# VHH binders against Tectonic-like complex member Mks1 (Mks1): the designs that were tried, part 12

Target 1, 127 residues: Tectonic-like complex member Mks1 (Mks1), of Drosophila melanogaster (Fruit fly) (q9vym3r434to560)
Amino acid sequence: KRVSLLLELQEGQNFENPNIHVRYYLKAPANTFYEGTPGVDTMQGATATCRNAGDWRSAHLGHCWQVTLLLEEQHHPADLLHLYFEVISIDSWQRERCEGYAHYAIPLTSALPTDSIRLQCIRPLGN
Key: E = the ipSAE of ESMFold2; O = the ipSAE of OpenDDE; V2 = 0.75 times the mean of E and O plus 0.25 times the DockQ between their complexes.

## First folded at step 4 (VHH)

Design n1 (framework vhh_7ubx_2)
Fold by ESMFold2-Fast, scan of step 4:
Structure n1 (fold): chain B 127 residues (1-127), chain A 120 residues (1-120)
Amino acid sequence: as target 1 above (127 residues)
Amino acid sequence: QVQLVESGGGLVQPGGSLRLSCAASGFTFSYYAMTWVRQAPGKGPEWIAAISSDSSTYRDDSTKGRFTISRDNAKNTLYLQMTSLKPEDTALYYCAKESYEYEPGSLDYRGPGTQVTVSS
């Protein structure tokens, strides 16, 4: 079975620093592969850094990408595609700093949300 | 609302020491580079030292052997430890928050300052 996802990171809100970019990591479930890279179960990437002069509490990313997964016939219906996000800011001396982490799991054999999903970031310095 | 409040200034004799504090509120302190600036009577502002979010320090050569910048992110406080003070160090000392919005290295906000007077 072939499943195609169009993913968009629209914006980040309520971060202290507007100069952010997001690193994303996608972990495919067992017996699932990304089209074009047989045997690879992970995909990673990053958005461009947001540097807009608008509301400094809102970072507009507008990053879109398409993911196509090939599910083998032994694929379990409850297996999930895991999306991991790390929000990174860059300080005035070009040093990277982690603003937070977020995670979302997508069931590949069920109906997916068509509306925007808001993910709450967990602070790396918070406890 | 960003707020910076300096304290620790006062009258000290040459060769003495002072520790300045800057209490920050209204933003996530640990995420921003912070700096100390002074303005001596009849002079323009003079950059003293800066500290990045990861506690890397940058100091002016004229004071780097005598002044140490540090931060306590748990207390949202910036410090300047001053030793071997000279009459030439007499100035209003203020802390400032770095801006990342438009131009890296620009100052976003500064406090009202704390007066340091070095005299016999």
Scores: ipSAE 0.000, ipTM 0.129, lowest interface PAE 13.5, mean pLDDT 73

Design n2 (framework vhh_7ubx_2)
Fold by ESMFold2-Fast, scan of step 4:
Structure n2 (fold): chain B 127 residues (1-127), chain A 121 residues (1-121)
Amino acid sequence: as target 1 above (127 residues)
Amino acid sequence: QVQLVESGGGLVQPGGSLRLSCAASGFTFSYYAMTWVRQAPGKGPEWIAAISSGGDTYRDDSTKGRFTISRDNAKNTLYLQMTSLKPEDTALYYCAAEGYVYDTSGDYDYRGPGTQVTVSS
């Protein structure tokens, strides 16, 4: 079975530092692998660093990529693709700081929402 | 270091068969999912088949009735058995390795130089 996902990190909101980028890590279930392009890893990466000159509360990322997974014919319904996100800010001295973490799990054999999903970052944002 | 070397290509008539081999070295072959990809002149790469470290196989729908992927971990070798070949199967065929040990490697930089398959009368 071949499953294609179009993923977009649209924006980050309410971060104290608007100069952010997001690092992502995708972990597939066992006996699953992905289709790639030489030199491009779709299971991990980072967005460009956003600099918001107008409204510091919203960082527009607009980072799109496609992930194609190859599942064994009789895939277990509870097997999940795990998406991990880390929000990183960069200060004026080029020092990186972690602003938050988020996680989302996608069932690969079930219907997926087509609308945007908002993930609340946890630590170090305190909540 | 890490090397993948394809062989078995050549000129074959429509309806013929070929078996491609990919000899791997420089890494623990049995830990990696392996893939066959082809590229025709003037076209982008087209994925055709893959096999997991555990031996599960995945094939493109357009070729899965004619192509079979397999592996021999004792020989560090990946195979593609091609039957009922058609002129549109003419392409450079190469293999690629994906690291599955740490669930994060999809680096197709572990790609061989390819072996040419030409299907013509």
Scores: ipSAE 0.000, ipTM 0.119, lowest interface PAE 16.3, mean pLDDT 71

Design n3 (from c1, 14 letters changed; framework vhh_7ubx_2)
Fold by ESMFold2-Fast, scan of step 4:
Structure n3 (fold): chain B 127 residues (1-127), chain A 119 residues (1-119)
Amino acid sequence: as target 1 above (127 residues)
Amino acid sequence: QVQLVESGGGLVQPGGSLRLSCAASGFTFSDYAMTWVRQAPGKGPEWIAAISSESSTYRDDSTKGRFTISRDNAKNTLYLQMTSLKPEDTALYYCARETWYPDSGYDYRGPGTQVTVSS
């Protein structure tokens, strides 16, 4: 079975720093291939840097990409594609700061949500 | 040196059958997943089927009822059995050696064998 996912990172909201970008990393189940043009990595990457703007401090990312996965015909129903996100800001001195992490798991063999999903960023605490 | 050479293409009438072969050399064939990809004139490449080193199969929904992928590790050969062929199956068919994440897709492919389905 061939599964093609069109993914979009739409917006970031309420980050304290004006300039942000998002790094993403996708982890497929062990018995899943992913398809693409050699040299094009769709399983990890980063958005362009966007500036927070407006009263709600929203950053419009609008970053789209396609991921194509090849699943075994005898796939396990619980197989999940894990999406990991790291939100990074840059200050006026070009220093990067982690604003938070987010995670989402997509079932590859079940009906997928068609609506946008909102993820709460988690910032590691302690030192 | 890795080599993949396809054969078995040709002119066939709608409803006919063809068996494509891909002879592999220059690597341990049984250690690698293999795939069939086709490219029709004026279109991009379209994935058809893949088979893992453990002989698990993966097929595109549009063709899986008519196409079967198999392998013979003793002969270092990959096969695509095509039945109930339609004019829209006309394309150059390639075999390719698959890679898994993080090197996505395939790293080597053959020159292809032409399949033409017409009356």
Scores: ipSAE 0.000, ipTM 0.151, lowest interface PAE 15.5, mean pLDDT 74

Design n4 (from c1, 14 letters changed; framework vhh_7ubx_2)
Fold by ESMFold2-Fast, scan of step 4:
Structure n4 (fold): chain B 127 residues (1-127), chain A 119 residues (1-119)
Amino acid sequence: as target 1 above (127 residues)
Amino acid sequence: QVQLVESGGGLVQPGGSLRLSCAASGSTFSYYAMTWVRQAPGKGPEWIAAISSDSSTYRDDSTKGRFTISRDNAKNTLYLQMTSLKPEDTALYYCAAEGYTFEDYSDYRGPGTQVTVSS
């Protein structure tokens, strides 16, 4: 079975530093592989750096990409695509700092969400 | 982890046929989904065909009908039968154990076997 997902990282909110980008890593379930696009890795990447602004300290990312997975006919219904996110801030010297991590799992054999999902980031260390 | 080595490439005339083999050693071959990928000079890698652990196959539409992927788990070997070869099929062909753990084609890729289609 061929499953195509259109993914969008819409926005990040409530981060202390104004310049952020998000790195993402996707882990496919067992006996699953992805269709490669020459010159593009769809299973990992990063958004452009955005500046936080406004009352919500929101960064508008608007990063869209398509992932195509090839699933065996016989696979477990609970097999999940795992999405890992790391929010990175950049200072004036182009040095990076991790602001938090988030994770989401998508069931590939059931109905997919049609609405936006809000993920809570976990910080590794706080000031 | 699996180690892979390809063979069977060579010079062939347009319209000819070749059978490529990929011998696996190390981890249990039958647990992996396997792929054939090619890379022509000056181009990026192009996915050609994949076969799951249970021998279900997925093929690129541009080569579907000319190329057949198969595996023999008892021999730890992956095959690609190529027919009606065209000059556009000239490339380095390599196999990869690609599945849920792979982020990059190069992680578990063989060194490749060269296929040249010309008169």
Scores: ipSAE 0.000, ipTM 0.130, lowest interface PAE 13.7, mean pLDDT 71

Design n5 (framework vhh_7ubx_2)
Fold by ESMFold2-Fast, scan of step 4:
Structure n5 (fold): chain B 127 residues (1-127), chain A 122 residues (1-122)
Amino acid sequence: as target 1 above (127 residues)
Amino acid sequence: QVQLVESGGGLVQPGGSLRLSCAASGFTFSYYAMTWVRQAPGKGPEWIAAITSDSDTYRDDSTKGRFTISRDNAKNTLYLQMTSLKPEDTALYYCAKQGYYKEDSTGYFDYRGPGTQVTVSS
C-alpha cells in the first residue's frame, strides 16, 4: 500500500523572539520505507528562518513538502506516523535557543480530518 | 559480487500479460527485501513494488491491481506478474536489492540489475 501526504507548516504564534525556524522529524511505523529523491530528505528538515511580526506575534512559515510512505499490504490500525517539531530562535549573536517542542501522530489507516491543526509547544525544563 | 539478472520482457499487445523473473546471486537472497523498478524513455526511475524477506508486499497504487510481486527463496528468484498491460507500461524493468527499508533517506535500494525491456504496442 502506498500513502501520500502533503504537509504544510503554516505559522508560529506567541514566541518572544523575532527570528524563528522550525525543525521537523517524521517517524514511520516499523518495517516501512518511503519514496526518496537523492539529496532530499522528506522525513526530516527545517523551515527557513522567519521573523515574528505584528499584532499576533506570528511568524509566517509557509513550508510545504510531500511524503510518500510504503506500507505492508496488510496494515494494522495502530500504524501511526509521528511528527516532531522543534521551534528554534536565533539571537543577534547567531546563538540558537529552543522555544519549544510539539508532537502530532497521524493514523495511516483511518480518515484524517481536513483543515489546519493547531499544536501547543512544550518548553524545555530549565534550572 | 552481487548480481541480478532480469528476463521475461518482450513485445506484447495492449491487454496482454507478461511474467518477469530476476535471478539473484552473490548474497543471501532470503535475508533481503527486493524491488521492481521501471524506467520509461526520457523519464526517471519509477518504483513498482517491493517484497520483504518475509514475503510481505508493498505496491504502487497505480499498478497494484494489475501487477503482483512474489519470490521463491529456494530458487533465489524474484517475479513480477503483469496483467492488463497498457502502452504506458512500456519501459525497461529492473529488479533491485533493497538497502534501506525504513526512514533512512540515504537510499531506496542497494543494487539493481541491467533490466529487461517491456514494450506494449499493437
Scores: ipSAE 0.014, ipTM 0.251, lowest interface PAE 7.7, mean pLDDT 75

Design p1 (from d1, 16 letters changed; framework vhh_4orz_3)
Fold by ESMFold2-Fast, scan of step 4:
Structure p1 (fold): chain B 127 residues (1-127), chain A 120 residues (1-120)
Amino acid sequence: as target 1 above (127 residues)
Amino acid sequence: EVQLVESGGGLVQAGGSLRLFCAASGFTFSYYAMAWLRQAPGKRREWVAAISSDSSTYYADSVKDRFTISRDNAKNTVSLQMNSLKPEDTAIYFCAKTSYEYEPGDLDYWGQGTQVTVSS
């Protein structure tokens, strides 16, 4: 089975620092094959940096990418693609700080959501 | 560099239980997904269960609700608890490591396996 996902990081909100970007990493379950394009890594990357704006304190990211996975016939219905996100802020001295992380898991053998999903970010322990 | 050593196999009667262990060394264990696969004589290697770096678990339909995979990051071990064993579960069971940077066919290293025989 071939599964194509169009993923979009739409926006972040309620971050105190003005300039943010999001780093992402995708982790496929065992016995899943990644269909790649030479020179393009779709399983990890980062958005462009953008500024939190207005009273809503939202950053409009608008970062889209496509991931294609090939699943073996014995792939379990509960097998999940894990999406990991780290929100990074940049201060006026160009120093990076982790503002939080978020995680979402997508079942690969069931119907995929088409609606926007809001993820809660967790701040790193000890900061 | 990377070593995976399986243990815990043996002969059991149908309906019995076994617990398999995989001792890992040569890499930062907690960063990687670990999987159990099995191969019966004359058959292809078959995926059985996997556990991600965040301890999320996944199972093949043939073993769902009978097998439980777990990991102990302090001891660098992954375990497979096998309950309600069936003759069809007879196979050599292999521990496998996957790369954190996923690639096609992403099973980085395999152990020598441990034999499980279920008689009826």
Scores: ipSAE 0.000, ipTM 0.101, lowest interface PAE 16.2, mean pLDDT 72

Design p2 (from d1, 14 letters changed; framework vhh_4orz_3)
Fold by ESMFold2-Fast, scan of step 4:
Structure p2 (fold): chain B 127 residues (1-127), chain A 120 residues (1-120)
Amino acid sequence: as target 1 above (127 residues)
Amino acid sequence: EVQLVESGGGLVQAGGSLRLFCAASGRTFSYYAMAWLRQAPGKRREWVAAISSGGDTYYADSVKDRFTISRDNAKNTVSLQMNSLKPEDTAIYFCAAEGYVYESDSYDYWGQGTQVTVSS
C-alpha cells in the first residue's frame, strides 16, 4: 500500500526571537519505509531561516514537502508516523539556540485533517 | 551584547516637533526589531512604536498619525519623528531592541533614555 502526505510548516508564533528555523525528524512505524530509500525508517530536514515578519510574534516559514510511505502487508493499522520538530533561533552573537520541541503523530490508514493544526511547543527549562 | 544610546530629546512647545535618534553598537543590529517606549512621571512604561528588521512599522493608538519610526541599517540607527506634540507626550523616551509589538516588558536591550518635555 502507498500513502502520500503533503506537509507544510506554515508559521511559528510567540517565540521571543523571530529569526527561527525548524528542524524536523520523521519516524516511520515498523514494516513501513520511505519511497526511494528502502530500509530507512527515519527522515530529517530543515526549513530556511525566517527573517523578521510584519508581526514580531509570527515567523512565516512556508516550507512545503511531500512524504511517500510504502506499507508492507504486515504493518499494523494503528501504527503512526511520528513527526518531531525542533525550533532553533539565532541569538545576538549568531549562535543557535533551541527554543522548543513539538510532536505530532499521523495515522497512516485513517482520514487525515485538511485544516491547519497548531502544535504546542515545549521549551527547555533554564534561566 | 548591544548598547543603545538615545539623543534628540528636549523642551518643546505644544504643537511642535522633535526627532529622536537611537545609535546602536554591537553585532547584528540589522537582525534586531527596534522599538521606542516612554515613561511619564508617576506612570508605568508605555510602548510607543516599533520597526521590524524588514522595515514594517507599528504604532500605539495614542501616537498613530503623529509619530513615524524609521531605521538606517548602514548607520545602525533608529529614529522617531514626533509631530504635533501634546503635553501628554511628556516622558523619558527609551530605545529598546528584541521584543514584541505592544508588549512593553518584552525587550532584551534598553538605552538610558532621553527626556522629552512638552509645555502647554
Scores: ipSAE 0.000, ipTM 0.111, lowest interface PAE 16.5, mean pLDDT 74

Design p3 (framework vhh_4orz_3)
Fold by ESMFold2-Fast, scan of step 4:
Structure p3 (fold): chain B 127 residues (1-127), chain A 121 residues (1-121)
Amino acid sequence: as target 1 above (127 residues)
Amino acid sequence: EVQLVESGGGLVQAGGSLRLFCAASGSTFSYYAMAWLRQAPGKRREWVAAISSDSSTYYADSVKDRFTISRDNAKNTVSLQMNSLKPEDTAIYFCAAEGWYPDTYSEYDYWGQGTQVTVSS
């Protein structure tokens, strides 16, 4: 099977620090391969740093990328593509701080969502 | 579904080093993000460092460049190397785990009283 995904990190909301970027990591089920061009890693990456502008707690990311997965055998409905996100802020001295984590799992054997999905971020303890 | 046990705490002189260990039981360790938190007397709990399931690391400003978090998935351990210790680092240190699957929402979980770190002046 061949599964092609267009992924977009559209917006982050309610982050207290103005300068953020998002790191992402995709984890595929066993016996799954991905297509790409040499030098391009679509299974992990980061957005550009975005400052909260109009609504100071709304960061517009607009980061878009494509992932194509090749499934070598029949997978069970529980076989998922895992999307991991970390929201990171930077201060004026370029020090990084984790603002939160989010996770989403996509079933590869069922219909894929076409609408925007809101993920609730979890902050590290010590807030 | 993960049991966590901290070790490695003790008394150390200012400027010294100490390494904390967190031993996890269960076959799902590699799915968890792991964190270290601390609580000093009279203060609230403070997040210190975190390491995601893919080994990306994050640090509180108060410990950045002095502490290093690492994990060994083959041994189900997470470690915190603490260098250039200061009296203000005196606290009980806790290991915490955060589940990623199956839910979109994940939560930290931790076990026991932690390990005491005392930095003398």
Scores: ipSAE 0.000, ipTM 0.101, lowest interface PAE 16.6, mean pLDDT 70

Design p4 (framework vhh_4orz_3)
Fold by ESMFold2-Fast, scan of step 4:
Structure p4 (fold): chain B 127 residues (1-127), chain A 119 residues (1-119)
Amino acid sequence: as target 1 above (127 residues)
Amino acid sequence: EVQLVESGGGLVQAGGSLRLFCAASGFTFSDYAMAWLRQAPGKRREWVAAISSDSETYYADSVKDRFTISRDNAKNTVSLQMNSLKPEDTAIYFCAAETYIYDSGYEYWGQGTQVTVSS
């Protein structure tokens, strides 16, 4: 069975620093193969750096990518695709700072939501 | 020959702490992402934490703020500091390594180390 996901990181809100980007890491369940070419950055990567703007303190990311997974015979419907996100800001001196982490799990054999999902970021403890 | 050897598991009371270690050999450790996964009795293996080749860390919601993953590239080790342990954390903990973006399954696995949290 072949499952294709179109993913978009739309925006970040309420981060102190004006410039942010998001790094992502996707972990597929057992007996699942990523259908991709070496060097294609779809299971892990980063968005372009965007500036927080306006009264709403929102950063417009608009980063889209596709992930295609081949589910082998041994794949279990309860197995999840895990998405991990790290929000990184850049200050006026070009120094990077971690603003927070977020996680979301997607069931690969269920209907996927079409609405945007809002994830609460947790700021690193002592990092 | 690639080897991942876990250690540091044991029996601990709820609220206690344990530190797990994974010693790696047979591959270029600094080029690999390292992860900890666990398997509770009668359950599927679940992902717990990962650390990228450039030391960025990621955690499952169930362990966030309680567990800390770190790596030492000079010693070819990855460790998992587990604080505020709960009976639900009882599982065999596995160390794993991944390098191929076209194979999202972990390439290398250890045998695992048992962690038992009693209440």
Scores: ipSAE 0.000, ipTM 0.119, lowest interface PAE 16.9, mean pLDDT 72

Design p5 (framework vhh_4orz_3)
Fold by ESMFold2-Fast, scan of step 4:
Structure p5 (fold): chain B 127 residues (1-127), chain A 121 residues (1-121)
Amino acid sequence: as target 1 above (127 residues)
Amino acid sequence: EVQLVESGGGLVQAGGSLRLFCAASGFTFSYYAMAWLRQAPGKRREWVAAISSESSTYYADSVKDRFTISRDNAKNTVSLQMNSLKPEDTAIYFCAADEYTHEYGSEFDYWGQGTQVTVSS
């Protein structure tokens, strides 16, 4: 069975530094095969670094990508695609700092969400 | 040294059948997922079928119910049984191997040279 997902990282809000980008990593269940683009890994990547569009608390990402997953016919309904996000800021000296982490899991054989989802970021221990 | 050698390609009329074979050597075959990909004239290389190290099978929608992938770990071979062939199946077919512990994808560790399949109308 082939499942195609169109994913979009729309925006980040309430980060102190307005120059952010997001790194993402997708983890499929062990019994899942994915279809990629030659030379491009769709299961991990990063957005472009974005600035606020006038409001310093809002960063507009607008990063879209497609992931195509191939599932075994007997794929277990509880198997999930895990999405991991790391929000990184860049200061005026080009130094990177982790602003937070977020995670979301998508069921692959159930009804898929059609609406935008807001994730709360967890800040790293020790700043 | 790693080697993947395809065989079984040829000319066949629409509605016919072919069986492709891939003989593997130079790596621990049973640890690897195996796949068949194809490249038609003027098109990008596309995935057709895959079989995991645990023998789970996966098929592209365009070949589902017509093609069957299987493996024989004792002989280090993977095969693709192609039934009800269509002119659209005309392509060079490649055998590919991917490490067991990695996620599957169109990016593969090892590739064969390919075997031509031509389906006439």
Scores: ipSAE 0.000, ipTM 0.230, lowest interface PAE 12.0, mean pLDDT 75

## First folded at step 7 (VHH; framework vhh_7ocj_1)

Design r0 (from j15 with F27S Y107V; at its last look DockQ between E and O 0.03; V2 from the best seeds 0.00; counts 0 for: pae O 12.7 > 2, unsure alone 64.3 < 65, placed apart)
Fold by OpenDDE, look of step 7:
Parts: structure tokens; C-alpha cells; sequence
Structure r0 (fold): chain B 127 residues (1-127), chain A 118 residues (1-118)
């Protein structure tokens, strides 16, 4: 089975610092692989930097990308595609800071949500 | 099941250096990031350093350039080079890996004791 996902990072809000970009990391579930790259179970990317946080410390990202996975016969519906996000700011010293992380898991064998989803951005203890 | 094993801790004099190592073992493990936390007696656990899968790094505010986290030759290995150690750096240092749950790190090591004497 072939599954194509069109994903978009729209915006973030209420970060501690301005100048935000988001890195994303995708982990393909077992018995699946990205089309054209068998044996590679990870995909990475990043948005452009939003330099203006605005009044509500909002980052307008507007980043779209497509992922196509091929599901082997042995793929289990309970095995999800995992998306990991890291929100990063750059301070006045050009140092990158972690604003937090978010995660979302997508089933590949069921109907996909069409509405926007808001994820909680969480900073680990000590950050 | 994935395990994180720390090494390299010990006793060192103030101003000295230590190099901590962490290696992940077990089944195939794809992490988003790995890092080091520390917990001193009576204090909360705090982030020391972390490195993402793309090799971007972040450090606690107290590090101030003294420590460097780096990736090993193997994907799931990380090192923490700690220089200019002070008594305040005395703590149990834990290796951690970011995985599927981002409320906190998913996998933790048992910790290695770092003691800095005056």
C-alpha cells in the first residue's frame, strides 16, 4: 500500500524568545519505508526562521512537505508514523535555544485528520 | 528494550576535567536526541547538555562553555566533555534519550556519580 501525506507546520505561539524555526524528525513505523529510499526509516527537515514574533510571540511558519510511505503486507495498523518537532530560537548572540518539543503520531491505515491540530510544546526540566 | 549505559564519572579536583560516555544498547533505537541531566543532592534534576539527531546542541545556563556534548561514531552514543569543573558540578549525571514521548526524555541511564573536590 502506498500512503502519501501532505504535512504543514502552520504556526507556533507563546514561545519565550523570538526568531523561531522548527526542526522536524519523522520515524517510519516497522514494515514501512519511504518511497525511493528503502532501508531509511528517518526523515528530517526544518522550517525557515520566523524573525518576527509579533504581539503574541507567534511564529508563522507556513512550511509544507510531502511524505510518501510504502506499507509492506506485514505492517500493523497500530504502528504509527511518529513526528517529532523541536522549536528553536536564535538569540541576539546567534545562539540556538530550545523552546520545546512536540510530538504527533499518525496512523497510516486509517482516515487521516483534515483539520489543523495544535500540539503542546513542552520543555524538559532544566531548559 | 533500549538501555543507556553511562561511564566516565568519578572524583576530580576543582578545575579538572572529566569525559562522560553514554552508549545505547538493545534493539534498534532511533532517537530524536540524546542528552545529559544531572541531579545534586536536594536539588531538582536539570539539563546539562543535549544533542539532536541533526547534531544541534543545547546547554544549561550554568555550563557557560565549559562542557561540550558530541556524538560518537555510533549513532546512539554521546559524550560529555566537562572542563573547568567546580564543586557545584558535583551530582549524579544521567544520560537520556528523546524518543516518542516529549513530556520528558523517554529513556534514562542509571546515572554516574561525578564528584568535584575543592
Amino acid sequence: as target 1 above (127 residues)
Amino acid sequence: QVQLVESGGGLVQAGGSLRLSCAASGSTFSYYGMGWYRQAPGKQRELVAAISSDSSTRYGDFVKGRFTISRGNAKNTVYLQMNSLSVEDTAVYYCAAEGYVYESFDVWGQGTQVTVSS
Scores: ipSAE 0.000, ipTM 0.188, lowest interface PAE 12.7, mean pLDDT 85
Fold by ESMFold2, look of step 7:
Structure r0 (fold): chain B 127 residues (1-127), chain A 118 residues (1-118)
Amino acid sequence: as target 1 above (127 residues)
Amino acid sequence: QVQLVESGGGLVQAGGSLRLSCAASGSTFSYYGMGWYRQAPGKQRELVAAISSDSSTRYGDFVKGRFTISRGNAKNTVYLQMNSLSVEDTAVYYCAAEGYVYESFDVWGQGTQVTVSS
């Protein structure tokens, strides 16, 4: 079975510095194959850095991409696609800081709603 | 692209111990699962030990508690402590890292020779 996911990172909210970008990476469950074009990596990437002049507490990202996976017969429906996000800000000295991490897991064998999903970022201790 | 560099291999007498080290470089994330495999000449590569991104561990049946896999504080280094070595442990030991599919090790080091003498 072929599964195509259209993904969008819409915005980030309530970060200290509005100059953020989001790095993401996906981990597919066992018994899947990643279908892609050479030179195109849909399993990891980064948004552009937000440089909005609007609401200083809200960063509009608007990053869209598509992932296509092929599920083998041995695929277990309880095995999930994992999405990891890292929110990075750039300070006034052009240094990158991790503002937080988020994680979301989705099933590949059932329909997903089209509603937006809100993820709470977790700041690592001692970083 | 992640690059893996093994070290710590060599010659050791049966019953002895050896510690292998593998450092990952070029990775933007330290959350990949990592593992050790070995291959003797003419044999298929087999799992020795693996450690997942959540630090859970797995071992090949032949290990029988003799080897321990661990991850360094920065999570970009993995270690294999090998104790009570026997001649049957002689092989090239490879470090491996997960790619985009869980438990599919897509990145491999060049290998380090471990030779156990009788």
Scores: ipSAE 0.013, ipTM 0.376, lowest interface PAE 8.1, mean pLDDT 72
ESMFold2 (binder alone), look of step 7: mean pLDDT 78; pTM 0.806

